VHH binders against ORC1-type DNA replication protein 2 (cdc6-2). Designs and how they scored, part 21

Target 1, 379 residues: ORC1-type DNA replication protein 2 (cdc6-2), of Methanothermobacter thermautotrophicus (o27636)
Amino acid sequence: MKGDKRRDIRDILLHDETLFRNMNAFDPDYVPENYRYRESQMEALAVCIRPALRNGRPVNAVILGSCATGKTTAIKKIFEMVESTSEGVVCCYINCQLHTTRFGIFSQIYSKIFGHQPPETGVPFSRIYQTIMQHLASEKRALVVALDDINHLFYSKNANKVLYDILRAHEVFEGVRTGVFAVLSDIEFRYALDKNVDSIFIPQEIVFPPYTREEVFNILRDRVRVGFYPGVISDELLERITDHTMDTGDLRYGIDLLRVCGNLAEADASPVIGEEHLERALKSTGPVNLIHTVRTLNENEREFLRILADAGEDMTAGALYELFRESTGSSYSSFNRIIEKLEFLRLIDTRLTGKGVRGNSRILIPRFSREDLRRCPGF

## First folded at step 4 (VHH)

Design m11 (framework vhh_7d4b_2)
Fold by ESMFold2-Fast, scan of step 4:
Structure m11 (fold): chain B 379 residues (1-379), chain A 122 residues (1-122)
Amino acid sequence: as target 1 above (379 residues)
Amino acid sequence: QVQLVESGGGVVQPGRSLRLSCAASGFTFSDYAMGWYRQAPGKQRELVASITWSGGSTNYADSVKGRFTISRDNSKNTMYLQMNSLKPEDTAVYYCAADSTPYYDLGEYDYWGQGTQVTVSS
């Protein structure tokens, strides 16, 4: 008990002392100056973009790796470096979990180029597309589009249309130079490409392996050095945050946990983050990736997660399907597509039961707890 | 290249039965929810019946419940509407429709057939 824990809002707002040297270090969108353990990946991305800086077409890439392997950070960092080097290359990062339609994707590209949103109603796709491509041609600018979690576009059957529109723009708009960085966790997307897209895509493959515990600790320590004043958090406490981060498989969880710990310590007028602040943060901080991913799910997909979470343990696909069918009336084919989607989104893992001669003897393993799911809107 | 082709329409007397078929091509039929709409002269288009991509659940307009049965054969890329105890009020152009998004029951239909006329008269 430090006696000052029940501070009013005005006292918090007027507090002159801060533990944060730079709060931006703990934002999900922060791109660190010292980006370690991805030097070869950064070099490969630079090689792909380099031709665009020399009046050539960028080289397409497929970027492979499980969630939280630094793919998004690497892409954002190289895009910042490229745009700081030349006005002649437009770098557009698109999260396909949020933008699943052809119109939505090109609205993001439009906004990046022109600094304002296109009209929502009454404007056909062709007008937005022409405006983008005519600008790129007239200004002699190259376009590089990163499509993060591109599998969402395959589920909506828009992936081939979007890729075609970006990669084949030069056939209609003379001098347009474009490239795509397709981010995915599964290489099987290649078999879903139309032949007329596959023939021009021809990507460089760039693999992002999982971070080790030591690498996660060092990345979090780098964020501490940028974001907090010296001495705010001990290495011992940071080791514990690293352990919790490793348990979630999501680096962003550890980063957000540091932010919450700092805010709690500051509210307590403490000059350091202590054990008590971590304990309180663990109760209030949900996995950032889970919250954002769950927000993109439809009602049937959410019901699947509720049933799985309520079981409190691993379930067989057959057992879950019986409950799922009872509540939704959905087919087994639909159910299997939900499993594929949720596994891709890293919300569940699947394992075979071992001994069995039945088509679907799979065990479904949640990557979240009932408590984690309760922190998500609509659960 | 998506095509929906209706067949089985015609002129029939009240109380009789008719079976409509919809042949689908150019997309993975088994991944899409399907529906039958109808439009009578001077009226708005209305949903008659819908079926999930697997055939595991169906929905019907109150005016046709107990008389019409929707079904599908995913191996033949075909959807059916069995229309029993037909009434003069069932006279309309019947349209086959496919949902805009696979594996979801959004009720939004982007793919439409040309329609088939059903006339119930004495």
Scores: ipSAE 0.000, ipTM 0.107, lowest interface PAE 19.4, mean pLDDT 81

Design m12 (framework vhh_7pa5_2)
Fold by ESMFold2-Fast, scan of step 4:
Structure m12 (fold): chain B 379 residues (1-379), chain A 122 residues (1-122)
Amino acid sequence: as target 1 above (379 residues)
Amino acid sequence: QVQLVESGGGMVQPGGSLRLSCAASGFTFSDYAMSWVRRAPGKGPEWVSTISWSGGSTSYADSVKGRFTISRDNAKNTLYLQMNSLKPEDTALYYCAKDSTPYYDLGEYDYWGQGTQVTVSS
């Protein structure tokens, strides 16, 4: 005897199970069983790790490709396959956008090996490092570290130190076997290596080319097949989601858009995803790459982006600094540091007007639309 | 006292190379964009290249793009211009120039060096 039109909690739970047979299929971190269009890249990664399974050293790799080319998925899939095959290789995936310090990176390696964070705040780095390397030597285990978005380590000026500590560990800890998979979008960062790192790194280059529209459609359809029950979404609507995904250049956007559409359909007690659900999802879903990048920004960096977005056009550095100083009270030195960081993160481009003695001004060009930024948390 | 001192000029044959240096003092070098500007006899000043405060971005005049490289060492307060594949048309007095505003990169130069002569002749 409930005289209310509001759904019972049990009815909500049962309905959620009706549309989604596996919600994990729509997580950006999900590793699919059927990883298509990357067979040669997967083989190259396997060749790099194979020596570690045979008591040899892994081969270092530089993994090149723009956002959403499947680099992260391929690495996670290979690491899962290696860990299911042997306990003799420790595979550690580190997102360098989240872990930018030497201590932070080795704390992730420590946690992967021992199953808990390093003991007590304030333990010296040297002790954590020694504990890791002594374990690898005594247990005769190889270590493979994937440094995803390693460009963040170059920006923080920690890249050479981290690479040195991993790649040259065998010089102090005899018999330790290590390798690095450095993941980046720009080949230029290889030129920033110190001579003592460059001489030992000697990586195999593995290129991940962009997916075609047909490949993107098929990948999204595979996610639909795993994640939804049959008939939840039509191929016609999936083609529209594919078009929007191609416009962003980020496969994760299409995957998240499917998740949002499914949740909206469930909220409406609809057994299918319709056109109205896609329209609402498009208005509420921001580009996943932009969202992940802006999450790492401090309040002054976010204020910089808000001012630039509110202008709706390219701004001179001088004009933006006037407004930024009024809002934050920051020095010009701090402001210039923000420009360099945001340019390095590919959130803005900087162009000089200076084709003559007069007019050498910096123009700040946003790599995002005002609308896309407003869909990010805190904007 | 702001001081900019250029060096590294000289005579070179066509196709040769020269590296110019500019030693900066009297201001926080790492806070400002820096430029190279040249003046040939009987001509007005011509902008050559600019480098951002950190060295993270660079820009070049169309006439020198692909031949010249601007760089800086903020630890040494020094600006550089590596000039390759030099042509007779590159003959000029080369000046190191600092941004004219304390806060804004408005394309005005507040300080210029004394200049260093580059002569490209066979």
Scores: ipSAE 0.000, ipTM 0.173, lowest interface PAE 19.4, mean pLDDT 80

Design m13 (from p4 with K13Q A34M F37Y E44G F47L S49A A50G T58S S77T A87P L105F Y108F; framework vhh_vobarilizumab_d1)
Fold by ESMFold2-Fast, scan of step 4:
Structure m13 (fold): chain B 379 residues (1-379), chain A 121 residues (1-121)
Amino acid sequence: as target 1 above (379 residues)
Amino acid sequence: EVQLVESGGGLVQPGGSLRLSCAASGFTFSDYAMAWYRQAPGKGRELVAGITWSGSTSYADSVKGRFTISRDNAKNTLYLQMNSLRPEDTAVYYCAADSTPYYDFGEFDYWGQGTLVTVSS
C-alpha cells in the first residue's frame, strides 16, 4: 500500500553481526567452567562423594543458603566432574518443585540410569524401585541424589518416604550404596525426619553464604568474558549492573540484565552496549514486570504485599497472618494459597528462621524492594 | 497408632472458664505444630489458636486476650485455657497436629474427634 513500510523480519533473524560469543552463558541453567568463590563448598561436596569412588557409601549432606547463592551450580558442577571421572557413581539432580511424588522422583532416577523413562502404564512403583536397586547392586554403582528445594517434598508429605527409600535400600538390596544431598535453607531438617530416616541420614552441613559485591562483579565479568565478544561492555557499565544486582539480592537478575542489554544493542546494530541500552533494559527487566504482575492480583493478595512492605523487614508467616486476618477476615487456608501464588509469581520468597538450629517459622521475603512496590498502583 | 484425644469440654455459663486438654500419642509430639479448631452447628471449621513446635502462638481475633494455647512436650499434651466465655464460643473444639513443622498453621494431618463446649445460661 502507498507509504506502507514493513520491518523485514528476516533482517532481524539473519543479522550477520552478533555481540554474543555464547548466548548460553546468560541462561539461568548455565554451569561455568571456572566456578569461583565456592571452592570450600566444592571441596566439601567432593569429600562427601569421594567414598563412592572407592567402593564406600557417599556421605549425606544438607546444603544451606538463600536463593541464588550458587547451590544448584555447585551441585551440577561436582556431579559433572564425578561422572567424568568414573561410571561407577550415578549422580542425579532433581528439582523438587517439579517432582513432588515418590513415583516422580524415582522415575527421574530411572531415566538417569537407563536413558529412557519407565513404562507409562501398568508398572507399579515397586518394580521401578527394584529395577534401579538391582542395577546398582549388580553393576556395583553408587547413587548420589540431590533433592533441590526438598522443602516441597515436606510440604507434600513425601520427604520421609523418599529419603527412606533411597537411604535404606542397602537393607533389602545387598551392596547398594546411596547418598542424598538435601538442599534447603533450614537446619531444623532433622526435626522433620522419622526416627528410621534420622538414624541413617546423619548429614554433613554445607553452608553457601551470600556473595559480596566484589564477588558478584567478578562473577558477572566471568559471564561477560564467556558470553560476549571482547569490548562489548565496559567495566563502568558492568559496575552499574552489579549495583542493580546487589539491590535485588539475586545474581540471576544481573545475568538476565546482561542478556537484555546485549539483545537491545544488537537490535540497534550497535557493536557495544551503551548507557542507553542499560537504561532501556532496567525499564523492561524487573520493575515493569512487577507492575504488570501486581495488576493481576486481587484485593487480598495486594493487602498481603502491603502488610509485608509496611513491616520494613522480613516477616514470619504467623506474624503476617495475624495482621492479614485482622484486615481481611480470611482463613489460614486462604492465606497459604496466597503465599503459594505470590511465590509462584516470584513476588516473595520463603525461608526458615535463623542460622543454625532455630525455631520452625517460615520467613516471607519480598523479591522486589519496598520502593519498587510503592511505584505500583494502589501502593 | 496416632491418636489425639480431647477432654475438658462441657456446659458453662457466660463469663465462665474451661480448660481443654489434648493428649497426643503415636508420634514425636515435640516436632509437630499443634492447633485448636472449632465448629459451630451448621458452620465450617474455624482456627481458634495455633502453636508451633517452638512455642510461637497465634489466635483468632474473636478469642485474643480471652484464650491461651500452650503445650507440655514432656506430657505430650496440648492445652487451651478459655476465659470470659461467650454464647458465640459454643462449638465442638478439635485438636489438630501438623506433621510438617515448616508451617506455623498449615494443613493438619491428624485430628481429634472433638469435645463439645456449650456456653449458655
Scores: ipSAE 0.000, ipTM 0.127, lowest interface PAE 17.2, mean pLDDT 80

Design m14 (framework vhh_7d4b_2)
Fold by ESMFold2-Fast, scan of step 4:
Structure m14 (fold): chain B 379 residues (1-379), chain A 122 residues (1-122)
Amino acid sequence: as target 1 above (379 residues)
Amino acid sequence: QVQLVESGGGVVQPGRSLRLSCAASGFTFSDYAMGWYRQAPGKQRELVASISWSGGYTNYADSVKGRFTISRDNSKNTMYLQMNSLKPEDTAVYYCAADSIPYYDFGEYDYWGQGTQVTVSS
């Protein structure tokens, strides 16, 4: 503004004039008191948990919806309500992008129950499992586990084991009552369930449809009302943030965009968020869902995506493999496993050609733009 | 050192029986669920039968249900698979596995045996 100098670090840290009434409102993990447009989903989750509050078994659920449709927020909100109401139900939320092993999953459950980590080495998994289940049986407590992004467990080939361990506990530990909320964006996971799991899982299906533009605007407006003082951002500017949010398909993008705009305006000692702050914020934020998915990939999988982004959708798998082999030294078998993983994660599609150079050739089709990938850290 | 050692494999005619044994050492056998897996040439490994650490729960693949029986003796650190009415499609390398709960999932398992060949030829 008008030639104002940037503040030094101490001035930034100690600045008592703030645009933020509650900065936590722009945290993507923030759970609002009023969670509108998800009333029927919240009711369905409550119906699944309700038996556990009355010494019955919780009802299993499959929670379906594309990324950022409010699935995680709804689960965290219902879990907080249950935990504030009763000690008779243990609610454990697990992000399967971070915890991909059976030991990792049950360590999170153990920590939730006992308030400390289990021994990592020298103790068999079965003893950690027995300790959890014996506690639940003796204390007459139910266990509800939300497995968020459970597709990562299917890819790591641990999903059926984890589901079996949770859902079949009552067969060994008398009186144990357990339930699972399996959260995913793809319905095809149901066909990846083993018969022993499928026969006992029998979930209620809870669908989280995409938010409409009007609903996205109103949700962002609610975050503005909680997070900023009145008049900090205009409805006109919020409409533009809504348009960019709709383009990404990810509500978290709009929430983060508001946070970044507020920080930039505050750094400029501006009493309001202006168009210049939004323009600068747009250059610093990327497609959040793609960024999160890409961060779970190893270096060879990331290199595959870099080569594919440069090669374009007309490239055959064979042609891409030659470039991939030169950069990584990897075998064709390893390359094929990467194709299977990236297709499973919905980062690429494959199409067979009827008359390829080496028989039935595949064409690899990216589900991301080159520009979107380049906005991801490390690309 | 942890070891699982399979025995009892061989070549048999259709309709005959075999009994496989898996001897375990180097870990607390009674703390682990056990399973029999098989792998036919050019196929993925599949779970044939599993048994809980207590022996109170058993599971079978549909293809072997009613023909195969899994059992364990925790006092001898040994698991068994009684295979009756053998068919040519039962031809595979049979693997003993020790895990909390073995499954059709080809994910991580705590311990595996070297495998024993079962050939059912007409």
Scores: ipSAE 0.000, ipTM 0.204, lowest interface PAE 17.0, mean pLDDT 80

Design m15 (framework vhh_8ghr_2)
Fold by ESMFold2-Fast, scan of step 4:
Structure m15 (fold): chain B 379 residues (1-379), chain A 123 residues (1-123)
Amino acid sequence: as target 1 above (379 residues)
Amino acid sequence: EVQLVESGGGLVQPGGSLRLSCAASGFTFSDYAYIGWVRRAPGKGEELVARISWSGGSTSYADSVKGRFTISADISKNTAYLQMNSLRVEDTAVYYCARDSTPYYDLGEYDYWGQGTLVTVSS
């Protein structure tokens, strides 16, 4: 294929010159050594785990804050510190966007303890659960489970069962010590807890407030210092990345924007990130919040969004249901549950039709464009 | 394969009792939210009468049966039960055991059903 500038794939793969000192600094999962502006939250998490290091039960916690306020980073950092301090505490971080079933959650716990997945054939849940709890009891190890984005377990109706199984394990397995860190954006989840779970959970509340613009700039500058060689990006250009990050309300956007800018500059054989690289990155990067939200959806929910996007206009619920039924075979009851979930997640809005339209049906209004949705994996 | 097999139906007089059993096989308990008992009388729609989380930690009942019916589960036997007390003529229906695997905020649909067992309440 002809281009104005010829570049061998081999040259790209073997390119020795890089702007990146440490690419990992721009990964969403990166845990910085110098974690600023969350010292009181880190101390509160440490207080919750501390009893487990002294043969007591860990204290349960509810970790509250809007998207990308550093909740995941803080949990991973404290778990790393605890595991480096003692083998007597098992710290298991679970992303509930990826693991929505009871079997999936406990398979992650099993894998963390034993270093391999449970056997695939013929193993019932009760055997996996017993193996975990018997190990914890016999080895006198405490278990702390972080359920990140726990709202996804409520969507799948598994949250109360998972919480019950972890928090009440001591009633069947004498001496087992467990705790849960539930991560969510809204405290209203308490109204969805069964009474037998709510009575034993009794969490410490740890609030992660939004970062200020100055804090966001300093965090991004810290990532630049770790991730890039000196002089790769100017403070003036970093201020602009900070402004775009503040507009989205998501720190992850700024971190990803730095990664994309670095890759574009490297592709251009530029020793620095310039204004042109930022402009190109802004045009090519899809809405990060949409991408993350749609990743949490099951196939039927994704099919709903595809049909709505392909219509190119607001659509009645009845019209979308006919197409949805042809694609999925799902009931109208199931379809209505999807509407409720997607409206809650702010992916769609609903409006009733006025007089002069057949029936008083709902109009479904997408909060995304077809082009933005098509940038999401699996669409 | 997933199988649900009901037993315990029959003829009973008003005010009598019956216990229905639902034996489950071929699925991993933790992958599914609930087991429910659904009834259908000739010419009437489907009515959910009771449901239980498979682990036995959460139960719910239709208003028409609250205080009279009790749902329970035995994980070791992979079996759910419906104890029906103070039976009335209007409880006459075919009773189905059904598995609910809905991924949504509330119950959506039941994906596997048993064969049904007939309960007749008459003098």
Scores: ipSAE 0.000, ipTM 0.137, lowest interface PAE 21.3, mean pLDDT 78

Design m16 (from p4, 17 letters changed; framework vhh_enristomig)
Fold by ESMFold2-Fast, scan of step 4:
Structure m16 (fold): chain B 379 residues (1-379), chain A 121 residues (1-121)
Amino acid sequence: as target 1 above (379 residues)
Amino acid sequence: EVQLLESGGGEVQPGGSLRLSCAASGFTFSDYAISWYRQAPGKQREWVSTITWSGSTNYAESVKGRFTISRDNAKNTLYLQMSSLRAEDTAVYYCAADSLPYYDWGEYDYWGQGTLVTVKP
C-alpha cells in the first residue's frame, strides 16, 4: 500500500515553474503583431475603412471564407490599427453566434461607445438606438460594425433588421456615418437580403481562402514563440499538432491544443511538453466547432440533441417529438422551431418521407457522433 | 399592417382597479419589448412599465407595487393591471412597441391611440 498520490491543489496554485511566457498568445481573442498570409485581405479591409478616417462613410464589406481562415483575426487586427490611429471611428466586433437579437447587437455597440452596458430592463430599444446615433452624429464619429457569423442573424430573422438599423441611420440622424463588415461562411445567405437593405449595402467582396498546411504550421510556431519559453515544445510535436489541426479544418483547434498541452505539462511539473501531454490534450480539445455551436443552445435544444444521439440512428420527427414532449413538456410548434434552428446550424439534416407532408413526415439525421457530443460541456 | 389598440380605460374612484389591454398585430409580438406610457393633461408623456421579450419587467417608481405588466403571446396582447389607483394616475395610457423590421427608424416605434383613465378625487 502507498500513500495517497492525489495532487495538492495548493501546490498547483503556488507552483514556481511556468512554461508560459505569455499565455495570452493562446487566447481566442489574441491578435498577433505578425499577421502573415493575409496581406491582400488586410489591404482590402483598410481600403473599406479608410474613408471613415477622412470624415466619409466606410465602405461595406462581405467577408467570405470557411471557418478558421483568419477572418476574425484580420478584422480584429484592422480594428486595433484604426483605434490606435483615431478616436473618430468606433470599431465594434460582434460575434453573432453569441448575440443573436437586435437588442443584443446594439447593447454591444452601446458598450463599445460608452464603456458600460445599457440598462438590462425598462429601456425600450428605440432609446438605446437613439442614444447611439445621437452620440455618433454630435461627436462626428463613424461606426464600423463587424457582424461575425452573420448567418446566425439570418436564421433568427434579425439580420435584415440589424443591417437596416445600422445602414439607414443617416436617413434620420443627419451626418451619421456607418458601415458593416458582414462575415459569412456560406455565399448562399446573400440572397436573404431584403430589397431595402440590399439597395444600400452594396458591399466590397473580400475572400479568405483556406490556409495551407505549411502556413498553419508557421502560424502555430509563431504562437509558440510568443507564448512559450524556448524549448518547451519540439518542432516534431508541433508538426503533429499541425496535422491534427488540418484534420479539423480549424486553426483555433491547434491554438487551443497548444494551450491545453502547456497546462497539462505545467500541472505535471514537466519542463517540456511531451508526447503524453499531447495525447491527453487530444482527448479534451476536440471537437471545437461542435463545442462552440452547442454552447449557444438552450436546455430544450440540448435535450433534443441528447435524445437523437442516444438513439444511435436516424429518427422520424414524430418519434423524437414523443420522447421530447415527455422530457420537456414542449409544444409541437416549439419542437419544429428547434428542428429549423439545428438544421440551419448544421447539427442535423432533414429528409421528407411520403408525399412531402411536413410535421411528422421528416427524418432527422445527426451530423455528429454520440462520442463527439459527449465531449461537449453539459452532455 | 402594424397596429396597437388599447382598451380598458374608464372612470374609477381612488383605491379602485382597472385592467388595460393592448392588442397587437402585424409583427411577431413575442420577439419585442412592449411598454406602457401615460400622458396627463398639460404634462409630458412618461414611461410607466416595460416587459421584455424574455418576460422581465420594470416599473416607474410611482407605480411600483401597484401596477403589474404582463403579456399573452398566444393572444398577441399586453396587459397592465392597475390597483390602488390615485388621482395622480389620471392620464391617457399608451401602448408602445419597440422597433419593427424593415421600416425607416422614425416609423419603427408604433404607438396606439391611447385609452383614458380618470381617477375621481
Scores: ipSAE 0.000, ipTM 0.145, lowest interface PAE 19.0, mean pLDDT 79

Design m2 (framework vhh_gefurulimab)
Fold by ESMFold2-Fast, scan of step 4:
Structure m2 (fold): chain B 379 residues (1-379), chain A 120 residues (1-120)
Amino acid sequence: as target 1 above (379 residues)
Amino acid sequence: EVQLVESGGGLVKPGGSLRLSCAASGFTFSDYAAAWFRQAPGKEREFVSAITWSGSTTYADSVKGRFTISRDNAKNSLYLQMNSLRAEDTAVYYCAADSTPYDLGEYDYWGQGTLVTVSS
């Protein structure tokens, strides 16, 4: 028997690029070349890093703005520009929703500098920290760390430890130059700092205001120009996507709608995105926060959510672990860390059933419905 | 060098109380989850209780309301307060911690165990 279906699948994959010129334009992590409406913020970030290019210390910054104001994009873009200019500055972007521990954060810094994870066999924090700082000192490299959504480190009570470890490294390692970009939406940030951290941090404040409707339309149109061939979507449909994006307050929603519309049009063998594709995309999209948060999860975390959604309501941690263990083979320690992460991400709530005098069991309560989760890609 | 050392085991009468301690060294204890497991003679090792680095706790159904897990990060110590002890609680109790930076999925480090005997 012949393998004709393998050639047919290959041909389909090649021809499915007829609508998409560059599918990466619709990825959450895509950094556009034409980054408009953040010129003053980009300049402020550059001013903070510039001393590091001249053998001085970077200036610390607090980057403040609501979700979808372009903070992450601006940071990634300036980091790319700086590293393309000089090997003497290491720029490390860390998402604190994903990395909430001191060890996890410094493992990310280590990986950025050395190109591989720290050794897997029982390495203490002090060795990883020393290895990083000795490298920076000996190679005369500055380190700039962006701690995106740093409020998660305050929730975990690790923020002051991490900031201290980064900002005071020069006190032990002669000539080490470090700086931190702390990204958050909470104006109370300064009141949570320990005095020994507050005294050295002294950040510049960089505010990212909300985008206007016109700015959102133009940003989405820029993504269309990069991601689709000319004529794939009309300005009239893009105006409607902009309206829905404004209703959510999240630019990522508009970008996702464009990606989904393109995929639906391709499935229909349509050369253009029509009204019907947008209508279907709007019905198939779940809550914005759920879709984007779920994308950050690993397979075990996703399996946890699938089991919880299928069970409905009032599931104990013990009962969910039995099902989770059957599917993943994971330890109870792993399972508990998933509970913590999902609770911090506001995907679940946890409650105790006891009155405090007798035994307590944990109940896991989803903040999403089974239908909402099924609308997420990969569920 | 990662090490966990349990202490506090002994002979207790039914209905009595006992407090187990686990001293951690060679890693940053405050950043990791820790747990208590037990193994009765001729049986498989079973989960008893866990505490996350943030202090969130989980208990096996058999010990809920009787046992309390706690940690003291300043002392690099893990504790298990055992109340209303029963003959069925007789086992070697093990302290466990995950200290790997990549796979938070398994307990990589275990103590040598401390014997708890509940008998009249």
Scores: ipSAE 0.000, ipTM 0.104, lowest interface PAE 21.3, mean pLDDT 80

